# Designs tried in a protein design chat: VH-VL binders against p73163. Part 16

Target 1, 246 residues: p73163
Amino acid sequence: MTVDIKTTLVTIPNQNLQIAGYLAEPVAVGQYPVVIVIQEIFGVNSHIRDVTERVAKEGYVAIAPAIYQRQAPGFEEGYTPEGIEAGRKLKDQTSSAEILSDLEATIAYAQTLPNVKPEEVGLIGFCFGGWIVYLGASLPTVKATASFYGAGIPHWAPGTAEPPITYTDKIQGTLYAFFGLEDTSIPMADTEQIEQALTKYQVNHKIFRYPGADHGFFCDQRASYNAEAAADAWQKVKQLFQTELK
Below, E stands for the ipSAE of ESMFold2; O stands for the ipSAE of OpenDDE; V2 stands for 0.75 times the mean of E and O plus 0.25 times the DockQ between their complexes.

## First folded at step 6 (VH-VL; framework fv_reozalimab_arm2)

Design g2 (at its last look DockQ between E and O 0.82; V2 from the best seeds 0.00; counts 0 for: pae E 5.3 > 2)
Fold by OpenDDE, look of step 6:
Structure g2 (fold): chain C 246 residues (1-246), chain A 123 residues (1-123), chain B 110 residues (1-110)
Amino acid sequence: as target 1 above (246 residues)
Amino acid sequence: QVQLVQSGAEVKKPGSSVKVSCKASGGTFSRYAISWVRQAPGQGLEWMGGIIPIFGTANYAQKFQGRVTITADKSTSTAYMELSSLRSEDTAVYYCARDRYDFWTGYSGMDVWGQGTTVTVSS
Amino acid sequence: QSVLTQPPSASGTPGQRVTISCSGSSSNIGSDTVNWYQQLPGTAPKLLIYDNNQRPSGVPDRFSGSKSGTSASLAISGLQSEDEADYYCAAWDDSLSGPVFGGGIKLTVL
């Protein structure tokens, strides 16, 4: 039931910044919802490109912006200790305001594409991207969000900004969050706090917790890959986007 | 309490290879970084390389690039270090150590050490 | 020829305060946190200080760490006989893409 896609590199304008993006689109003429795919700390790497293409094959326009465009243009790393350290340091050099600005710019860019339904915007993000899309879910244009193992949502933000959980009351769309129970970087208490916030502010949401799954369980390029959890999570993502964007 | 238990002492000939194991018990294994550090007799500590099991890839000090291989088996909570083309200068105590890795704070020091494995290279 | 520079030896008398220095560069101590390790004779190293000045559980408060610029220091107050050991500083080096150690200091308690 997948569709044929094409991929292109694009440039997303954001004031004086030109953000590199990886765009995947159905080849068939039509109007499609758009999904913004947000990277881990490793840049728009092969995994993120793969996910972007997978999303597009489901009948969406999918675009992955370079979140580290300001700090390190062209940044792309593998899942190595050095890559982790480099990516983590770049993460710490970001700001919530700039991230939101980049999301808005990406959404705006996508809305100019002739094959995009501009009113149907979704987010999906992984790790740091999971954190980012939770924050991004507060944007009024966002209708659906899939956050994968976003750590620090209740208590972390770069600089002096407030953590994403403080923006929960602004979320208007539906949010799915995916966590691995073996992920020690995201304590159960954090997931519960997120769930409580979403409930408190009556955000339409589902929290999925996978026993035996570790951080990064969705990435088949990592040793932490959990095929069963990843497959289930993907089904849930498709359901979310089908329900909210189509 | 988390412990790292290494394999026993090795005596090797020049040109041969040695593989040292490091088994973790008493806690989580995958989330941390396992580093290998050696210490020649009367010398200081020298980092050789490391691996984060949940990622599955290792990095190495340039000095050992191409000669050392570090792997991890999550199912057995065991890390391995294989050093090939052994020379007399490789005679040392080899340690595995767990680094308190966190996705947000990064590396916070090697808080658990193995007991060390003595590798002697002699003709 | 360690990337981080430490004096080879230091000494003190019981009860004395001693300071152990560690000098690096912008690619390591200047950009990353410093850890300190204690190695008693015939034993594996032990983490003594992490993140510049944090003590792991079980480490007495008479041990303290500090960092400034590209240098770090370990201070031992109320020196005891059991403190006689080798001490190593360490930090991640961005240029080498891995942790680096100082050459180690032999601390003698007189």
Scores: ipSAE 0.078, ipTM 0.659, lowest interface PAE 3.1, mean pLDDT 94
Fold by ESMFold2, look of step 6:
Order: sequence, then structure tokens, then C-alpha cells
Structure g2 (fold): chain C 246 residues (1-246), chain A 123 residues (1-123), chain B 110 residues (1-110)
Amino acid sequence: as target 1 above (246 residues)
Amino acid sequence: QVQLVQSGAEVKKPGSSVKVSCKASGGTFSRYAISWVRQAPGQGLEWMGGIIPIFGTANYAQKFQGRVTITADKSTSTAYMELSSLRSEDTAVYYCARDRYDFWTGYSGMDVWGQGTTVTVSS
Amino acid sequence: QSVLTQPPSASGTPGQRVTISCSGSSSNIGSDTVNWYQQLPGTAPKLLIYDNNQRPSGVPDRFSGSKSGTSASLAISGLQSEDEADYYCAAWDDSLSGPVFGGGIKLTVL
């Protein structure tokens, strides 16, 4: 069931930083869990705004914070070689500590909203955002995480930080990870390392691997879009959030 | 082992168009960019443009904007470059190359090159 | 002229070490990695060095690369006759939104 929504541009305070955010929320009176939607390397672009709206239509308060607020306020790029290089450079300039701090600030901001259930927090993210939400799943308030094609989770972090897989023992919520089997950015061995870590630390989890799907298979604005995989993954996301965010 | 095989040599008259194909085998076509680079006789390498098949969008060097069209067909693992309004200065060897982008480590250059397609523009 | 600047030629004798330079700007070499290509006469270019100093599989370890600021260098140790070729530096350029090449340098092995 979908619901009527409204959208708002908001400002999320984090100490002295003012983080731009895209907020989508049900119009109907009530209290709803919050889901934080995390960008790819391209900023909060039209695809991420669309996903934020889709989450809200399922009965959640959905918010997408600008991960690049420190590096490039207002950054938004399309799916071009220029967009990749600009976005990748910004990704490399991020800090894992600042990303976690900004996620915590986003959660705190959402909890000031009168229509948000306290402490009912979910995450969803794509590509770089899949990496970010795996890391963010370590935050104690996060109950549900949907990580889409997160590259580098076992072996990459900006600067000298540890990769997100090293935080797996802190994950208290349920985590679903989604991978395309044709995605050469994420070798099968990486997805197996992730699954082994989640199993080792007894994290409630599921790993979905889609034959014929490549990196970015959920984005219907890219040639890599795979309608069958995207539809199945979306059903799994809906079940995850319905089960864990109440 | 990834290979790029280009269409054969062409002789064209000024004012016409040429379309060169580049078929990829032995690897994932949609994942990597395909760039087009030309080399006039006795001259250096000149990037013309490229396409990332998973995005479906092309980027062009300013010099060729409006004359070059780069496309990709994922189902046949083939990229195409069409250059219109040909001039004698367009006589060159045209290469396609697999161009590597890594979201985590950055741009890593063109690691696989086609054999080249000679285009001669004369009389 | 080429966005990246290379000397037009270099030479050496077998067994020597030769260094080939490449100069760019903050919009290319200063903000991105440098790649090097070797082009033997009558053949397509071949990737020789990527990510400033990495060798693809099959490239001899006597080829090495380095970068400092907006400049890069290719070094060839133990020079051999088959190293006689044209060498191109390349990098992504943010301002031009694409790869750029140096003008190329003809290496002669005497």
C-alpha cells in the first residue's frame, strides 16, 4: 500500500555544519519510523530523491542527507564520466568518522520531528551509499539496513580508517545486502567475506545475489537497470522494513 | 582475456560520414568505458570521446562536439563511433580502447586497445 | 599544443637508465593519476604504467613511474633495443572532462 506524501528541503544541524537534506513524509497524521537514504557518489540526485519518495510512500519518514556537505555543498551529478570523476574525488575526501557523525546527526534531527517514532531507524544506500549504510549499521539505534552493491566493504576506507567490515561485530539490527552477479566492482569473494563476517558475529542478515544484474541494477535512469532484480530487491526491502521498523 | 576487434579500413570522400565498430569479447562490456582515440599519420594520440555502457551516456572532446556520435549496444557487446562532415584532416587511424574507471581508486587508463581502423578521406 | 607537455625525443644506449618527463596542471596530473602508454612502430598503444606507478601484468619491472605535484616521470632501467618506441603520458582532466595525452616522446636506443 502506498500513501500520499509531501517533500521538503531541510537543514540538518551537526555542531557547526548545516547539512542539506531531502525529506519525504506521509501526509496522514501519525508516527512513522524513519529511513535514511544514502546517495551514490553523485550526490542527492534525481535517482536518490526518487528512492526517498518511494520509501516514504511505503509509510516511512524518509530523509536523504547530503554526504558531501563539507566538500561541495549542493553537489549533484548525472551518470557521465565527468560525474564519476567528480564524485569519486569527493568520496576519497570523506572521513568515516564524519560520515558516522553526520548519520547520527540525521537520526537526531529526525527524532525531533513530531511524526517520527522514536528509535525506529532504518538505512538504505546504493553503491557508495551501500558502503556507508553497512558502516552506519554499527550505530546502536539502527534496526534495519538495506545495502545495495556496496563496493569495498571488506577492504576500502578513506584515509587510514578501517573498512566497514571491521565494524560488523557492532551491528545489532538486521542487514540485507544486495549484489549483482555481473558486478565486476564487487568480486564474488568480497560478497562471501561479507556473508562470513555477518555469520561470525551472529548478525541477522540475508544476502541476495542476482544473476544477470550489474552494478547499479536498481537505478532506472541507467543502462544497467535490471527490472526483474530491482523489483525483487524492492520487495525484500519492504519486508525488511515492515518486520524490523515497528 | 578481453579483446576489442574493430571494423576494417575505409576510404571516404570529403563531406561524408564514417561509422567504425568495436566489438568486445572475453569480458564484461557494459561495465567499462569504451573510448575512441585517433592518430593522424606521424602525429600523436587524440581522445575523441567515450561511452560508459552501464550509464548509456557519451562524453565528447570539445573539438569533435557536433560531428561525432558514440553509441553502444549491450546485447552485441559492440561500441560505435560515427564521424560526420569528413575532411582530409580526418585521415587517421581510429582506435577503440577499454577505459577503466574504479570508484575507489580512480581513473586507471586504457588497458585494452583495438587493432585500429584506418580511415582515408580523399578526393 | 598538447595539454600535457613532453620533450619531443630522448635517447640512450642499451643497459642505461632513461627518464622521460611529463608536465601538466592542477586540473589533470595534480588532481588525478598518470598513465603511460608505449607505442611500437605500426602497432596500437599499450598500457605501460597506470595509477602513477603500477605495472600491468606482462610489463617488465624495469619500467617504473612516479608523480610529484603536477609532473610525472617514466623511468626505463636496463634499456633494451626493443624499447625504441613512442611514449605518451595521459591523465584525466577535470576542466576538459576527459582523458588528455601528452604530445608523445620518441625514444631512440642507440
Scores: ipSAE 0.119, ipTM 0.642, lowest interface PAE 5.3, mean pLDDT 91
ESMFold2 (binder alone), look of step 6: mean pLDDT 89; pTM 0.928

Design g3 (at its last look DockQ between E and O 0.50; V2 from the best seeds 0.00; counts 0 for: pae E 4.3 > 2)
Fold by ESMFold2, look of step 6:
Structure g3 (fold): chain C 246 residues (1-246), chain A 123 residues (1-123), chain B 110 residues (1-110)
Amino acid sequence: as target 1 above (246 residues)
Amino acid sequence: QVQLVQSGAEVKKPGSSVKVSCKASGGTFKSYAISWVRQAPGQGLEWMGGIIPIWGTANYAQKFQGRVTITADKSTSTAYMELSSLRSEDTAVYYCARDKYDFWSGYSGMDVWGQGTTVTVSS
Amino acid sequence: QSVLTQPPSASGTPGQRVTISCSGSSSNIGSDTVNWYQQLPGTAPKLLIYDNNQRPSGVPDRFSGSKSGTSASLAISGLQSEDEADYYCAAWDDSLSGPVFGGGIKLTVL
């Protein structure tokens, strides 16, 4: 079941950039798959640190890189209108190429750790992170992806980049996507487009849709928290990682 | 489908307070913000404040801080605006509006408006 | 007084193209999207344009919006008599932590 963990603040080099990271890992001697945990629009905040620790407690080396390192080092916000506006603006300033590069750098960093199994890489992400991990699932080393309420996957990317759905043919691992039916940021048609793309390119996948759940239903620090949906989704994440990351 | 229905017109004396209700039907009340905007006779639109029910806290324009209280009751899908210490300058039509607020895109405007509630402050 | 400024009035004749301007600052229009509202006499405002240039369902394509720097414009092509109304620009203002409206512009169709 769950294991004892330790946490460390680390620095992930990517060329000239030094990306802040939150690392959680089992204390017991062993070789563990790595799971990269990707933030919402609010930076690596207390919720994301909690998820990183929860993943590590299941027997993984978990690491959360600061996606906004170029735009706003140390950015961390809570769930206020001011925080949403600041985080949204930073999201719009990102680049798909930089995000993919930072994911690759995070994987490479994790592979330098003595307790990490090579080539056993999973992703999990929320909101903006759900968008990012769908894109990141296209990286050939990624075996398992849990994408939570990722808005804009079929039709949005920063600048002139292609939206993540256009990378679906490159996904080699298994992808689980999780959506709340009350989430107005993600119309039902978007979730159907995602499912159709995954089916078309024969990606091993499952789509979970939760009645009564809204955007952010997994975060127990928000009023949108939905305990039933969150508990079911977590069981599905554990099954995914247990099956695909050995 | 989505509608906002406000309480009826009121005549108030200076120094009193008024509480206007705004009942939402259709759509998801907890996922959208409710803003209050007033318009004095012959004047423009003036944002007073708003509430995002999922957060449960209100935000107020500086001009109205200390005099306005905005609340929401998710069980009845109703928002309320109470303005105290009324003055003749508070004579206006008071609108509630559903903000189309998207956590992904941020603030994107008021897409549904109530019919307005006329408040007359007269001595 | 308004942080967003609009001329107080404009006029045109049926069939004409009219543009309505709105000027702000880096703390509002310069860093956030612009919305436009139409208000017919005696009625509540109606969202006309959101996200700078998007039309809600039911708004004709003769209404278009644009934004450049700290300024925004609403264009009305093929002006019709029913377009006679007040028009307000609006945007989120970072310094005030809330939405701000322009002073409004009364459009008269002659």
Scores: ipSAE 0.077, ipTM 0.578, lowest interface PAE 4.3, mean pLDDT 90
Fold by OpenDDE, look of step 6:
Structure g3 (fold): chain C 246 residues (1-246), chain A 123 residues (1-123), chain B 110 residues (1-110)
Amino acid sequence: as target 1 above (246 residues)
Amino acid sequence: QVQLVQSGAEVKKPGSSVKVSCKASGGTFKSYAISWVRQAPGQGLEWMGGIIPIWGTANYAQKFQGRVTITADKSTSTAYMELSSLRSEDTAVYYCARDKYDFWSGYSGMDVWGQGTTVTVSS
Amino acid sequence: QSVLTQPPSASGTPGQRVTISCSGSSSNIGSDTVNWYQQLPGTAPKLLIYDNNQRPSGVPDRFSGSKSGTSASLAISGLQSEDEADYYCAAWDDSLSGPVFGGGIKLTVL
């Protein structure tokens, strides 16, 4: 089932910016789909690295770019009040254009790797990353997207940009969205609005709503961890990527 | 409506410890941070530290680091503040207060306060 | 001594408009929202204003808040006798990683 992997730190070029990345790859020689793993507000921390490795163990090349490279190089926080506040502030300093640019640069970088199938690109993101990958799903190269508890998709964007939901008509791949019903940062109405948009524009999608699960339910390093919901969601992610990328 | 009910007044000797409880009545700590703020007689408000129960982590004012421990029990909707190595200067009314917390607004102000717990430290 | 600076006292007559000031820095008021608390004698503080200028339910509209730069102000219009209290401003401080309070202003209604 799982494969042996190796991990390396990489530098992703984006014009004059050098984006730090965490890369996990199968050790075995071959061609693999690539999955971009997008962080929460806490940077590429141990949880994000863990997920990146988990994805790779399923037979993918997985890479996690530092989304906060412009604002705070090397930023990494734990799930503390300080980390929350710092991460949120950095989030507010991002821009949709820069985020998309970084995604494109990451995808482009991945496509240069000798063990990558350049036409098979997936996204997975958590929290702020869930928001990001929904936006990123609009990129023409993206075939599969797993968005975990992405808050603000219908109504928030940094600066003067439009929220990601406005880009729904551009999504060409399949999108899975995962929500916890106890997540107060994502009202049911928001999830419904997302579902309606996806339906309206005939995007292949599945919405998973987990009773009893709170924000961050997939992260086993958070108090909000929900093992049952996380396990189920992981199975769905594997199914998604298997179907769309392999 | 939600209320925070604190434990009763304490009289302590210098060097001892005190543990004050704060229980949410009519609600939970979900989506809130619980802060502890004290007020010495005739003085202003001083933040000691706080905890976000859903995160399970606490932060402390530098002044109290190493001497204060804040915990929360989500199952009982109760927060605790333990202050050790008590001094006469620790004589104060200690308040717990909830602060709304969410992804968008962060901390939105302490909108519910406990009734306060008087801690008197005297030899 | 307090991170946020407030005058120690203010006064006004019934019906008067009074303004209470709060001065901070770029690490608190300059970067975060300001909250105001009212503390009546012998009682716990009460949230009066949050997010610079928002009133919680039950707070009369004669109370208003504003923020500019590293300073904030609480205005009380139509001053009433029951407004006699201590008022504290507060904001998150990035350098201290927690909320900070002003020293408090004692408002006397003459």
Scores: ipSAE 0.289, ipTM 0.723, lowest interface PAE 2.3, mean pLDDT 94
ESMFold2 (binder alone), look of step 6: mean pLDDT 89; pTM 0.923

Design g4 (at its last look DockQ between E and O 0.81; V2 from the best seeds 0.00; counts 0 for: pae E 2.8 > 2)
Fold by OpenDDE, look of step 6:
Structure g4 (fold): chain C 246 residues (1-246), chain A 123 residues (1-123), chain B 110 residues (1-110)
Amino acid sequence: as target 1 above (246 residues)
Amino acid sequence: QVQLVQSGAEVKKPGSSVKVSCKASGGTFSSYAISWVRQAPGQGLEWMGGIIPIFGTANYAQKFQGRVTITADKSTSTAYMELSSLRSEDTAVYYCARDKYDYWSGYSGMDVWGQGTTVTVSS
Amino acid sequence: QSVLTQPPSASGTPGQRVTISCSGSSSNIGSDTVNWYQQLPGTAPKLLIYDNNQRPSGVPDRFSGSKSGTSASLAISGLQSEDEADYYCAAWDDSLSGYVFGGGIKLTVL
């Protein structure tokens, strides 16, 4: 069921910026859909690399761009209070426009790879990345999006930009959102607001809410890991990508 | 209403260790940061360190690094602070406090405090 | 000795407006939000102000906070006898990777 993969570090061009990326690909010759894997506030760390590889093992080309390339090249932190503070501050220094630009650049880069189906683009993101991929879902090239515990989608954006929920009417692909009900960073009301927006604009979507799961429940490298919720969510992600990208 | 209840007063000899517990009730525990703050008699507040249970890792003030250990048990909603190699200067009231932390606004202040634990170090 | 600097004492009469100062640096107040704590005699501290100027539920609006540059201020309007307490400012310090407190100020209501 899983395929052999190879991993490489790549450089994603975006005008004058060179974005570091972690690329995982099937070894077998073929054409594969591409999935962009978006980090938490901790950079492209071991968890994000692991997810990137997991996605690739399912028969996708997976690439994780460094979202903090402008602010802090090479930034990578663990799940420590220090890492949280550093990552959170970097998050606040981003911009929606730059993030979207980086997503577009990453997608464009991926589309130049010989083993990629350029018309089959998916997004998956965690925490801040969950926020990012919801925003990114508005890009016309995106066919499938998996947003994990994306906080602030209804009401937050860096700088003077509008929050991602305001772009819901632009979403053309299918969007799955995953939330833990113990996550104090994402009140139930926020998830409901997201669901209402998706419904209002007739976006194909599913919202998964996991009782007993906290923020970061998908990450097996942190104390909030919830194996049951994570396993279920992974199945849903595979279903999403299978349906929309293959 | 969320409450933090700490363990009772301790009297210790120099060189020994003390472990203070802080049990949370009436609300969410794991998503908040638990800090330990001490106050020597007639002195100000001193932050010792903290832990975010959902992350499982603690950070410490440099002054106490290597001598203090902060842990959390999510199953019992209890945080612990262990201070070793006690000296007379460690005589103080030790507080645990919950910080209303979230991933977007960060630390938002210690909004719930324990009642304090008096630790007396004397020969 | 404290990373954040506060005057050791202040005083006022009932009904008076009193301002308590807190000075830091670019690594704490300059880069992070400031919290204020009130500690009544013989009690645990209480959060009085968070995020520079926000009041928790139950805190009267006669308490207000402000921040500018590397300094913060707590203002108490309509001073009451019950306001006699120690007040501490606090912030996260990036260089120390931890919380820092002011030395505390003892407010006396005359």
Scores: ipSAE 0.237, ipTM 0.702, lowest interface PAE 2.4, mean pLDDT 94
Fold by ESMFold2, look of step 6:
Structure g4 (fold): chain C 246 residues (1-246), chain A 123 residues (1-123), chain B 110 residues (1-110)
Amino acid sequence: as target 1 above (246 residues)
Amino acid sequence: QVQLVQSGAEVKKPGSSVKVSCKASGGTFSSYAISWVRQAPGQGLEWMGGIIPIFGTANYAQKFQGRVTITADKSTSTAYMELSSLRSEDTAVYYCARDKYDYWSGYSGMDVWGQGTTVTVSS
Amino acid sequence: QSVLTQPPSASGTPGQRVTISCSGSSSNIGSDTVNWYQQLPGTAPKLLIYDNNQRPSGVPDRFSGSKSGTSASLAISGLQSEDEADYYCAAWDDSLSGYVFGGGIKLTVL
């Protein structure tokens, strides 16, 4: 059962930075956990806005911050080779410290909203956003994380930062990771390293691997969409958030 | 391991169209970007455009925009290039080439080339 | 005029080291990687260098690539008769939203 929602373009302050955000929330007055929705390399585009709305329809206050606010304010691209090239270049210009700071600022902003249940924070993210939410799961306020096809988690970070896998010992919440078996951006060995790290540090977790699914299998606006995998993954996300965000 | 096999030579009249096929074998077709490159007699290489089959969308060099259509059929692992409104200057060898591509790392160069398809435009 | 500029020809003698240049701009070589292709007479091109300086399997280590600013170079050490070929640099160009080749350079081994 889904609920009626409203959507708003917001500004999330982080000291002197003004981060553009897409907010979706139930119309009915209540106390709802917050879920932060993290973009792919393409900015907060129509797909990410759709996911933000879908999360809100399940009874959450959902907010998608513009990860590229410092590099390219207003950046939004579609699923073309040109869009991929532009988005990849912006990803390489980011900073792990700034990403964590912007996640913290987004959480703080959400806590000022009248219908937000305090200290009940979930993350969901896709591709680069899957990478970001794995890193963000290290924040102590995060109770639930859904990381979709996050590339480079074991071995990549911008600049001289350590990759997100090195933060695994800091994860206190529950983490679900979702991978397609046909995804050439994420070798099977990477998914195994992630699973081993989560097990080693006793993180409550599940890893879902989908035969026949490629990178971006959740996006129904792309040729990579896999309806069966997307439907199953969405059910798992709903279960995760229902269990961990009370 | 990966091979690209192109359709045979064509002789065409000015004003007509040509469609060249490029069948891939080996590897996963969804991991390929397929580019089309032509070479006129005695001249250099000229990129015409390309497609990433999983996206189903193509991009084109500005010079060929409006005259070229590049498509892919994932079920047969085959890419196609169609050039319309042919002129004598379109006489060339047309190559398809695979670029190993992924969202994260991007392009890694055209590492597998088809044998080439000679298209001759004459009246 | 090619977006990437190469001299039209070069020559060398066996055993010599030869360098081949490629000049571009901030919209291509300056912001993206450079690849090099070798084309032997009567054959399809072959990838020789990718990602500025990486060699595919089967390419001898006497071929090397480098990039500085908006320019790139291909070096061939220990020149051999079979190196006589055309050589092309290539890169993505952000302004054109397309891939571009240099005009090519014919290397003659004397």
Scores: ipSAE 0.245, ipTM 0.572, lowest interface PAE 2.8, mean pLDDT 90
ESMFold2 (binder alone), look of step 6: mean pLDDT 90; pTM 0.932

